VH-VL binders against q9h9l3. Designs and how they scored, part 400

Target 1, 176 residues: q9h9l3
Amino acid sequence: PRKMVAIDCEMVGTGPKGHVSSLARCSIVNYNGDVLYDEYILPPCHIVDYRTRWSGIRKQHMVNATPFKIARGQILKILTGKIVVGHAIHNDFKALQYFHPKSLTRDTSHIPPLNRKADCPENATMSLKHLTKKLLNRDIQVGKSGHSSVEDAQATMELYKLVEVEWEEHLARNPP
Key: E = the ipSAE of ESMFold2; O = the ipSAE of OpenDDE; V2 = 0.75 times the mean of E and O plus 0.25 times the DockQ between their complexes.

## First folded at step 21 (VH-VL)

Design Eg14 (framework fv_unasnemab; at its last look DockQ between E and O 0.85; V2 from the best seeds 0.87)
Fold by ESMFold2, look of step 21:
Structure Eg14 (fold): chain C 176 residues (1-176), chain A 122 residues (1-122), chain B 107 residues (1-107)
Amino acid sequence: as target 1 above (176 residues)
Amino acid sequence: EVQLVESGGGLVQPGRSLRLSCTASGFTFDYHYMDWVRQAPGKGLEWVAEIRNKFNSHTTYYADSVKGRFTISRDDSKSIVYLQMNSLRTEDTALYYCAREEFDSGYYMDVWGKGTTVTVSS
Amino acid sequence: DIQMTQSPSSVSASVGDRVTITCRASQGIRTYLNWYQQKPGKAPKLLIYDASDLQSGVPSRFSGSGSGTDFTLTISSLQPEDFASYFCQQANSFPRTFGGGTKVEME
């Protein structure tokens, strides 16, 4: 049986001039796309730029948001022992101040068979939006109201399923 | 530690209504799916209804035998799940269990209450 | 609706016996099959989920296997506390459905 989840995060700007990216939302879905976790998260630092056009985060979301330390504990408990799928997932782990075992990590931005199915160069880093449009015929991240981390996590899981059999076999032969 | 306690069962005449409650404690209630399962005397188990968590819009599902008559609902602030049972029939006579559902890998009911008895008779 | 057929409906066995219970789905359910144990006067207890995953605290003498339509619960060496009824349940589709149960009783 498969113990696999997909994760996506949204960040806001902290630090000087709002250039540091800090976690403000995290969504985790199961293999079928049902939502295990979706919380707004209060960064430990002052928010300089909500980045609402892309993040979808507004001031009202922070009023009852879960403090970062608590949210991190909740999220890591869900991830432990599971295969975790994400897109450019190092950014999500960086925002969580965490890394997951490489043998249990799947990054849809760096899967050669997935790029090949999309008629893209095998070693190119492709955007989630582009892969989803090309391979699932779905538009995500539409408009200027921000990304949905639930929608993005669900898309990421569906993309992985397209290559799951081939890629899991590849990793068994070529441990990371 | 983790507990589910059902209440609200009793003897009722056909055509009447009852409301069952299930009080949860010891876990993050609003993150879980919740189910009702019933067992008629001397019979097997029958799934009745499911209500999903806050992240999945509290979506509800019902067995065909109860659809349109029973309503599952939840109050996350009180950690309670309800089963409103209208237009009761004698075949609804059963022990009604409340169950917590995990859905991280497959979908399964890992914690059960002791049940509350509903008897529908003239 | 997906119908779940358990076999046998009852089995008489002795302590130390290997007991095998089968469950057949009327349609493919992938691995979304759970097994529950129920002792008289008690609530069901989860043993196995997702066809073969052992629930925490369940002894390793219990195992599950299968996919698609055919599933098996095995008790490798029956213990006194294992005399009970056993139910399979599919979680692939709504409505969720249980098998009719298998009563494991003492000879």
Scores: ipSAE 0.828, ipTM 0.913, lowest interface PAE 0.8, mean pLDDT 94
Fold by OpenDDE, look of step 21:
Structure Eg14 (fold): chain C 176 residues (1-176), chain A 122 residues (1-122), chain B 107 residues (1-107)
Amino acid sequence: as target 1 above (176 residues)
Amino acid sequence: EVQLVESGGGLVQPGRSLRLSCTASGFTFDYHYMDWVRQAPGKGLEWVAEIRNKFNSHTTYYADSVKGRFTISRDDSKSIVYLQMNSLRTEDTALYYCAREEFDSGYYMDVWGKGTTVTVSS
Amino acid sequence: DIQMTQSPSSVSASVGDRVTITCRASQGIRTYLNWYQQKPGKAPKLLIYDASDLQSGVPSRFSGSGSGTDFTLTISSLQPEDFASYFCQQANSFPRTFGGGTKVEME
């Protein structure tokens, strides 16, 4: 079986009115939930909105943050050749300005068997928080301190593991 | 060049203490788990302890044979992992290896030092 | 604890021979099984990790297979430099445990 990692990124707002989502934190966990990577990342552009309520990112986190280009290199090195699991992962890849091969990507926001298991419509896009609560009986993203990308990455991996066998078989029969 | 260099070994009497050090170079030390593995003369390998990286709260694990007596720790700023050995016993006599552990695709020790010899004898 | 039973404890072989070493875990460990080579007076060297992945720089004549409880290290054609001791190691749970080792000796 191919090696799997789960990724979750936090973004801040840059550009005019902070509408550009820029990578500010990236967490990567292995199959067992051990954290391979967890760094604050300094965007190349001025941060207009830290989006702290959601991102958990504060100005103090950027003081010693890893420059984007360096962080990107570190992250890509970890992801290369792996099956990458994420939730709405296209946002993470976009923020990374990197696109992982579709055949090696697993998006828990688009896995019908996972939704079915959670008694949700198969073609609906459910939040990580909802799926985690429903299937893992765990509360994530609680409070006003913002998300923990480590927690989210771990939850994402655990969710995928619930449907891994079935989904991998499906993908084998229906390659993307 | 990726390298681990152990030091601190020596001859001690039972009940005494010794601290081993392992200095890492050539890689991002604070990203990796570190292990101590020992090998008694003419015997096989025995895992002793593991300390995880900063992302995993520097969590430590120990073999039952050393629990309560040995303490693994690390100084990421110096790229050093330590093994504090207290209440040493004759059966602790061994060559002690420091090893870097990868955990991206399983858990394996891909870099080893040359070891430092600890001899516990009355 | 997970016990690793490695066999044989020693094997005599000649250059060119196929050598097979087995390791059995007392309980399932998925594929978290590693193989190390140790030459006299030297530190162990990683050969195989995660049961079957070949460490970079290791000759292709080395291969690993297995899952669950039964694992195998194979040297397809033994070379002079392969005479050494070999150890399996489980990394499924703590404590980490090694097999007893296999010494590959010249016949």
Scores: ipSAE 0.933, ipTM 0.957, lowest interface PAE 0.5, mean pLDDT 96
ESMFold2 (binder alone), look of step 21: mean pLDDT 94; pTM 0.959

Design Eg2 (framework fv_unasnemab; at its last look DockQ between E and O 0.77; V2 from the best seeds 0.86)
Fold by OpenDDE, look of step 21:
Formats: sequence, structure tokens, C-alpha cells
Structure Eg2 (fold): chain C 176 residues (1-176), chain A 122 residues (1-122), chain B 107 residues (1-107)
Amino acid sequence: as target 1 above (176 residues)
Amino acid sequence: EVQLVESGGGLVQPGRSLRLSCTASGFTFDYHYMDWVRQAPGKGLEWVAEIRNKFNSHTTYYAESVKGRFTISRDDSKSIVYLQMNSLRTEDTALYYCAREEFDSGYYFDYWGKGTTVTVSS
Amino acid sequence: DIQMTQSPSSVSASVGDRVTITCRASQGIRSYLNWYQQKPGKAPKLLIYDASDLQSGVPSRFSGSGSGTDFTLTISSLQPEDFASYFCQQANSFPRTFGGGTKVEME
């Protein structure tokens, strides 16, 4: 099934001490890695911590950022009806304040065959960076500029494609 | 409502140039790929060129028959896609369609303009 | 280039008939195959995308099937407004290529 998209979001810290993770960037790619969506998003609350070292988000990115409600609408429109692939995707959905059906969700951080392929413990939670290096021989999230959600979404999709057949068969036998 | 309106067609001699325009409305233009497809009189459809969106670096693709002669470009601020046609040949005679391309689930042209006619004749 | 061989080139049918159009790709294109309808003097209209997905607003009597190299467009019960030309188009590789078309005409 190629009716899949991969999503990756970057979050900034809002609320007291910046402990609330708020959506600040969202990237969505199709099955082939073409970017469907990539926008900076303005949280509804004041940003306390840009978490730049991880998120790559800077204050300048928020100047013309898409308001959260608008962005959410755009993103949901893209995701609706699709199989959504992500890494630790529950964080993305949480930031989006959105629930995607479990049967249409694929989390590359919880796919035992993927870990096995990477010579990792099947039940361990491995980072996207690690899996990408091991299985795709590609370095992502390098440098000090923070993550690229486009790069991460593309890597996520490519990783899933490595185990797609096996995992889809597994899910068919064991519906979530 | 999605609308695509082509313009710029006309009668030209071989070797001359034309620039086609396609003005888009009713959707977020800069999110979509745009394509030109042509149809010679009484013939089938022939893909001409594609230009991708801002997220994909406005990458362009061309049919071999037009490579080096045609240039597809876009102005997202104006919601316009262009087709610069140089060194026109008689075989370039066709109705030129502008098409919006979706790529969320496959790649397909879900909206088409009415076309603009290009006639290359000596 | 991927050649798309469409058959038949033309078909005569009556209202209510089942019409089947085939498109064969010279190499595997997975499911990246679209079907368009074109009426005289009009622009093409998308019917099916990704081999089998029905475009919104298109009647359910239209259906697409196939993967790899062989694809089929089916009109389960031909209606008067369905007399037109139909084109398949592969979107797997560049250049994008269309089939030669099938003209569905009234018997």
C-alpha cells in the first residue's frame, strides 16, 4: 500500500518552564519522499524554549509561521484516510492534538522487524538517527542546527519501506 | 472552485518563440505540482513538462521532444505557471493544457485548463 | 521511456453495456496509473488515479484495476454521457506517458 505519508514534527516549549511541547514545524512526505507539506507553525501560546539544538526552530522562523489552527487543518486534510508513518509518532499526534486511527498508523519506533534488521533488540526503542544510519547508511540530524523534519520524515518513510511487506502482513493477521 | 486558465497561444513561424501562461485560482497554488500537457489536432495526449512545488525546490522535468527548447517556470506569488517555448517546430503545434498535479497518493492531474492553441506554421 | 499500449483503439457499445479498456505498460509502473476521460472539444477529466482510486465526483460505474504492467478501466453500465475518449497515463517514471486512447462510441 502506497497510500502512505510520513510525518515528522518539531516542537518548541511553551507553558511554565517550557515543559509543554507545542507544534512549531510539520513536514509530510509521500511514499516516494516528495514533500507534501512543510511549514513553520505558530503555537497558540508564548514560546518559552525554542529547543533549537533539537528542533532547529529559531525565533525568526516564527515571524511568518502558520497559525496552529490553520496549520492543523491543512495537516489533517493531508493525513485523513492515509496510512501515516512516523517515528515515535504519538508525540507528533499529541502536538497536533489529533488522533489518527491506530489501524492506519505506523510507528517505526515500535516495529520489531525493523529493529531486528538493524541488529537491535526487537523490543527496544531505537532512535530514528540510529536506525537510519544502520539501515540506510545515512546520517541525519547532524550538526548543531537542529533536526530537519523533512529529512526525518523522508528517512522514516524509507525505513518503513524496508519492512513494509512483512509488517503489513503482520498487521493483517494481528489488527491493532 | 479550482480554475486554470491558459493564455499566450497563437500562430508563429518555425524557429520563433512563445510564452504560455496558466493562471491558477481556487487553491493553494504553491503546494501543488504544475504540468503542461499538449494535444496535437486529432491526436492523443503528450506530457510536456512538470514543475514541482516550493517544498521540492521547484524541480523541473521535460519530455525529450522539448528538452533544451522549452522551459517551465512558476510564480507562486501570482499563482502562474509558464511555458517558455523557443525554437518552435511544426510538430509543436497543439492545444496546450495546464494541469494541476496531486501527489499524495500517486501522481495525477486532477484539474485541467481549457487549453491554449499553439500553431507553428511557415 | 515507458510505452503505454492502450486497447482497443475504439469500441462501439450501447447504453447499458459493460465496457473494458486495457492499458499495458512496457515495464512495471506499480500502481502509478491514471485514467482520464475526454469529450470532444473539452479538456481531459480525471476518472481514476493510482490504478483504482475513484476521483471524487466520478460515478461509481467507473472502476480501475491492475498493478505492475496490466491495467483495466471498466464502465459497468455505459451511460449516454460516457461516450468519449479515454486515456491511461503512467506516473511511475519520467517522461510521463499516455496511452494512445480509446474512443467509446455509440453502436
Scores: ipSAE 0.938, ipTM 0.959, lowest interface PAE 0.5, mean pLDDT 96
Fold by ESMFold2, look of step 21:
Structure Eg2 (fold): chain C 176 residues (1-176), chain A 122 residues (1-122), chain B 107 residues (1-107)
Amino acid sequence: as target 1 above (176 residues)
Amino acid sequence: EVQLVESGGGLVQPGRSLRLSCTASGFTFDYHYMDWVRQAPGKGLEWVAEIRNKFNSHTTYYAESVKGRFTISRDDSKSIVYLQMNSLRTEDTALYYCAREEFDSGYYFDYWGKGTTVTVSS
Amino acid sequence: DIQMTQSPSSVSASVGDRVTITCRASQGIRSYLNWYQQKPGKAPKLLIYDASDLQSGVPSRFSGSGSGTDFTLTISSLQPEDFASYFCQQANSFPRTFGGGTKVEME
């Protein structure tokens, strides 16, 4: 009966040629999809590439954005002690400069039973967009104006719920 | 330290209006849901209204007994939640509590104010 | 509306007794059941949320159990400060609803 949340982050390019991924938005939802956190975040380094086509981040979003150090503290307070669900979640934790316990981490990009439900190879890495369309009959990440991190976090939670009982039992028998 | 301080209670005649305020401090107000809960003298607890946080569009919900007469609202810049009570009836007589709601696991009222008394009497 | 039925309405007990209070929902509420303590002239205080999770600062002699429609609050060894009224509350659906309360009093 561990508390569970889902997270999604959007990143911008910093560092030389904008190749470093830095956190610029984070959304966290509860089990029912209600939004616990959704803030734009100002990276500690100069933004070289907003990556707007994917991130949805524009210059105006940074005007009142929460500084990374403050936002990280807020986010980690929400995540501590909880099962955290995400998609390719390693990238989100890397952008947060944070390691969440593996036993409390759920990554919908690598859950074999979820792939099986989607009639996909069980060991394939599946995109959130594809799984959501296949299993939830919803289109997310449409257009070229970037992703909605709230929408993506909500979809991630709903996908996990489809396999939650089976996967939690599997993990209890096979601790990571 | 989390504090919720209600004010605006008093004695009013039936059919009149009253506005309650709840001033919040010690937490990130605009991230939380806020509720009003009342307790008639010698009676149990009755939920009255909820207003959700900025991330959930400040959506509001009401008990049937107050719907159409009461309006919950909030000012996130001042950390205040309001209850506008119109067309008051004697059965609205109660101690009105302001409550903070957490929703990370289920939904629950983890901090309560001391309440403000509303008496509706001819 | 989901009706919450608490029993008993009152219980007389002594310090050291085990006290159990039950709460029954008219429909399934999953685990979205909270327990509050209220002393005379004071605001309610959260004890248990999400059926079985202990609120920070609440003594471990308090515990909650149940799911679906049937829930229990247990005080394993009653202390003098535990004489109070106790309310369950469902948060599965709107409107939020409370049980009628259970008064725990000194025999």
Scores: ipSAE 0.839, ipTM 0.915, lowest interface PAE 0.7, mean pLDDT 94
ESMFold2 (binder alone), look of step 21: mean pLDDT 94; pTM 0.953

Design Eg3 (framework fv_unasnemab; at its last look DockQ between E and O 0.74; V2 from the best seeds 0.84)
Fold by OpenDDE, look of step 21:
Structure Eg3 (fold): chain C 176 residues (1-176), chain A 122 residues (1-122), chain B 107 residues (1-107)
Amino acid sequence: as target 1 above (176 residues)
Amino acid sequence: EVQLVESGGGLVQPGRSLRLSCTASGFTFDYHYMDWVRQAPGKGLEWVAEIRNKFNSHTTYYADSVKGRFTISRDDSKSIVYLQMNSLRTEDTALYYCARDEFDSGYYFDYWGKGTTVTVSS
Amino acid sequence: DIQMTQSPSSVSASVGDRVTITCRASQGIRSYLNWYQQKPGKAPKLLIYDASDLQSGVPSRFSGSGSGTDFTLTISSLQPEDFASYFCQQANSFPRTFGGGTKVEME
């Protein structure tokens, strides 16, 4: 159960009109919230929209950013064999151009017991910010500086830990 | 290949200072926590200090036996971890190991140096 | 501080024997327990981490079990190269603490 890591990525806009989401920061924390990885990442394509208000990414962060291919290798090395916890994690994996086994993936945006605990509809997709406030009484993603992927990854891990036992039992009975 | 090489040990009188160094190679140094562990002659292992990586603000932890006297630090640009030892006592006599701390799952020392000997004697 | 009580302090055994070393924590440490092997004049070597995970390169005859307060290192069939000292170490809390060690010596 501790062989878990939580991941959160920030993306910038590339491609025409910046509609392509490209990885620009990735943070990974362990079960206890210690940060294993936190790097700015340089997309292979020109950044059209930094999406700063959400991503927190600025042009200055890209000056010494880790090239995507290198970062991807580093990240995959960390994720391999681990249970990976994330919120709407399919977006992170998509940005990483990586597929993690479903059996080893935990998406806090799709855990009915978690929503239930937060007095939310079980089948609704709640934001990380909302769940964190409701269940951890903590404010994340505040201000205009954008998100902190470290903060979000830590919150995600803490949220999952609230339902870990129940959810792991559920998954054991109902393998994905 | 991961390598840790300690240096700086020696013979000193009580009350004096020494600075130990541990030069790391073969891995991404600034991603890892680093620890010092010591072993008095014929005795067991005693954890001394830990310094965390750049992602965790280089936070430090110390054994009570060395708090206020020892300082762990690191230079990521040189892949070196240091142990500044002040106000040395006879009970600080030990072989001092540098250890890489892996924390992806648990927290464990997966690589150790060969150690450097510190002898505090009047 | 979390005290780690390791037992026995020494054990005499023969090649092929099953050797069991116990480590008890003064309070719950979950699975944050590691086992190290140390041979005379050498640095410790990681054997088991997180209570039961075998470090890469370590022979499968080594195994770890336990959680909470009671942990066990087992050598299923002792080999000549296994005569050494063994230490448990908790990583649940600071300060990190080691057991007193167990010397496995030839009978």
Scores: ipSAE 0.925, ipTM 0.953, lowest interface PAE 0.5, mean pLDDT 96
Fold by ESMFold2, look of step 21:
Structure Eg3 (fold): chain C 176 residues (1-176), chain A 122 residues (1-122), chain B 107 residues (1-107)
Amino acid sequence: as target 1 above (176 residues)
Amino acid sequence: EVQLVESGGGLVQPGRSLRLSCTASGFTFDYHYMDWVRQAPGKGLEWVAEIRNKFNSHTTYYADSVKGRFTISRDDSKSIVYLQMNSLRTEDTALYYCARDEFDSGYYFDYWGKGTTVTVSS
Amino acid sequence: DIQMTQSPSSVSASVGDRVTITCRASQGIRSYLNWYQQKPGKAPKLLIYDASDLQSGVPSRFSGSGSGTDFTLTISSLQPEDFASYFCQQANSFPRTFGGGTKVEME
């Protein structure tokens, strides 16, 4: 069978007024939630806004962080050739300056059967926090210390598993 | 090139201790799980212990036959896995292999060392 | 603990023969079944992982199949270098457990 991983990233603000999203943490987990990768990443540009309330990133995390170019190389080696699961995953790939093959990409923010299981409109974009609470009976992203990309990647994989058989069959019949 | 080199085996009496080492090279050691697997002379394979990577808190697992007597540990700065074997018994006599454990799809031992021999006898 | 039962325990075969080895788990292990080859005096070598995935550098004459409790390793056309012992191993649960092995030897 095809190897499958889940990814989640945390971003900080760079560029004018901190409006550009730059990668500052990346976590990758296997099908069972074991962590394949979890590193803080130093953006190539000056950090203007740590966005700590959402990102969980603080200045001390950057002191020993892996430079972006090195981390990107490590991450892409893990992703190449695999089905990659994420939530609003285009943002993660954009921060990585990378585009994964669409046929190998699974985005839990855009899977109609998953929304249906949550009693949500099939075309709605649901937050990871909402889907996880509704379908897994778990609270993630709790408190004011920001998100955990490990926790979020693990939740994303578990959500995908709920619809994996149906959705993989759908994609086989309807290649992207 | 991936290499795993075990050392520390030898002849010891029952009730004594030995510490095995496995020196790893050619891969990102601190990202991998590592296991010990043993094989008694002319016998099959028996899994002994596993230690997980730094991202999974170096969690350890043991076969029932060795729990409480053996301790697996690792030093990521030296790329070494250890097996501390206390209260050795004659049934612990085996060739001890160090194995790299990949976990990107299932869990499997994709590289093995040549092993180090432990003989426990009076 | 999950018990792994291999059959046969040995097989005598000639170069060119098709050889099939069976492995049964005492309970479901999904597809988390690996196959290893071991030649006398050597360390085991991974052939197949995750029931059916061929390890890099392993000849295509080796194939694996099965899921749940029943698994097979097939050598489509036995070569001289394939005379060895073969072990299955489950990775679904701790402790990891191996089958008793199958010795493939020259007729």
Scores: ipSAE 0.807, ipTM 0.910, lowest interface PAE 1.0, mean pLDDT 94
ESMFold2 (binder alone), look of step 21: mean pLDDT 93; pTM 0.945

Design Eg4 (framework fv_unasnemab; at its last look DockQ between E and O 0.81; V2 from the best seeds 0.84)
Fold by OpenDDE, look of step 21:
Structure Eg4 (fold): chain C 176 residues (1-176), chain A 122 residues (1-122), chain B 107 residues (1-107)
Amino acid sequence: as target 1 above (176 residues)
Amino acid sequence: EVQLVESGGGLVQPGRSLRLSCTASGFTFDYHYMDWVRQAPGKGLEWVAEIRNKFNSHTTYYADSVKGRFTISRDDSKSIVYLQMNSLRTEDTALYYCARDEFDSGYYFDYWGKGTTVTVSS
Amino acid sequence: DIQMTQSPSSVSASVGDRVTITCRASQGIRTYLNWYQQKPGKAPKLLIYDASELQSGVPSRFSGSGSGTDFTLTISSLQPEDFASYFCQQANSFPRTFGGGTKVEME
């Protein structure tokens, strides 16, 4: 089934010394890479560290940002019942304070056939940037402006599609 | 409740212009693609144009039969999608439907307006 | 352009009958195929999307199947309210294209 979406979130630092990762942007794309959702999100707590170099989030993005509770509702509505593809997706779900069924989750950072295809150790955790370069010959997360969650979500979906058939068969034989 | 209400149809001579409007309500308009589909009297359905949402740069697509003559646009602040029809031809005569395009899985028109009639006749 | 060939163009059936409508694409469209119902003087209504997904509120007697180029809409037991026209539509490529339609009429 292609009832799949790919998600990527950007987080900022909240709490003491900014060590708490709070959702600040979420992008969701469909199977074809069309963007279903892309919003800046206002954390419930004061932002201590925008982590701009990585997140791409700046203070100006928070001016009209969607409150977390509202955004969470919107996002969950999109994710419900879908196969959700992400890279190191546990971080995204954690930031969303949401649990998606394991059977409906696909983490491209933990797909051995994907690593194998990229000539990487099967059990290694490779970055999205690396896999995208190796397998899609595309550069993402370039420059100093930080990541684009849309770009990352699209790349994630494209990577998964490379191993979809094989991996879905594997999962069918070995349900999580 | 999702509602789509078309307006702007009428009788015009060939070569003239009309602008159709579709006012949407009951959903987050700027999240959705919007399409126009037309149906000539006693005929089947013909896709006319699509305009994508703000996340996808409001990209537009057109049927070859209307390319260069029709322009689809939208005002997200008003929840309206438009179809500017120039250089109208007799074969453009049809009931024009506005449709909401859902693309979470496939791409499908899950809600339709009642349509507005365009008649091009000399 | 992807051509959608729908068959039959019309079918006469009785209440309780099993009705099958076929749609063939001129090239592969995966599962990006939708089915609509249209009654006289009314706007089309979505029945099935993505080849086999039943739209919310649509009776379970409607089902869709197929992938690639061949698709089928099935009404397991035709009801009086099902007499209408039906259209398939591909959403794989632009331009979006519809089948020619099938009119299901009372025998």
Scores: ipSAE 0.920, ipTM 0.950, lowest interface PAE 0.5, mean pLDDT 96
Fold by ESMFold2, look of step 21:
Structure Eg4 (fold): chain C 176 residues (1-176), chain A 122 residues (1-122), chain B 107 residues (1-107)
Amino acid sequence: as target 1 above (176 residues)
Amino acid sequence: EVQLVESGGGLVQPGRSLRLSCTASGFTFDYHYMDWVRQAPGKGLEWVAEIRNKFNSHTTYYADSVKGRFTISRDDSKSIVYLQMNSLRTEDTALYYCARDEFDSGYYFDYWGKGTTVTVSS
Amino acid sequence: DIQMTQSPSSVSASVGDRVTITCRASQGIRTYLNWYQQKPGKAPKLLIYDASELQSGVPSRFSGSGSGTDFTLTISSLQPEDFASYFCQQANSFPRTFGGGTKVEME
């Protein structure tokens, strides 16, 4: 069987008016939720908007942050050859400037069986917070200090496990 | 190249203390779990302790046979893992290995040092 | 604690033989089972992790299989350098536990 990890990223605003989303934290967990990687990352461009209310990123986190190029290399070594689980994972890959094979990508925001378990429309794009509350009876992203990418990656893995057998069989019968 | 070098073994009397060190190089030490595994002369392998990485709060785990007597710790700035062994007993006599613990798929010891010998005898 | 029962305790074999070593866990351990090789006076060397994954640099004549409680290590065609002791180890639960070992000896 293929090794499986879950990833979540936090982004800050760079570029004109802070509208570009640039990677500022990345967390990767194994199948059991152990943390393989969790670093604050210094974008190569000036940070215009820390987006702290959602990102949890503050100026002090950037003081000893890993430069983007180095962090990207570390992260891609972990992801290579693995099934990577995420929520709205296209945004994470975009921030990493990386393409992961579709056959090895699992996006909990686009899994119809997961929506059905949550009594949600099967083609709806559901938030991680909503799915986690409904299916795991847990509150994540609590408080005003922003999201934790560790917490979010762990929740994403636990959500995938709820449908893993069914969805992996579906993908085997219906290769992307 | 990954290297693990244990030191600090020796002959000690029961009830005494000893501290083992394992110096690591050739990998990102603070990202890895580290374990101690021992092997009594002519016997099999016995897991002793684990210390997790900085991302998992350096959480520690111990075999029942050593709980309360042994303490695993690490200094990520020096790339050293320690095993403080107090109240030593004759049954602690063994070759002590330091092992790197990978955890991306299951948990497994992919590199081992050569070990350091601890002999507990009157 | 999860007991790991390894059999046989020793096997006499010739170069070219197929050798199979079994390991049974006292409780289900999913696929969290590793195999190590140890030669006299040397540290253990990882062969297989997660029941069936071959460690980098290990010859393809080594293979592992099993899940739950029953696991096997197979050497498809024994080579002179394969005479050694072999240990299974579960990593599903703490404490991590090893099998008693299997010594593969020249017949």
Scores: ipSAE 0.776, ipTM 0.903, lowest interface PAE 1.1, mean pLDDT 94
ESMFold2 (binder alone), look of step 21: mean pLDDT 93; pTM 0.950

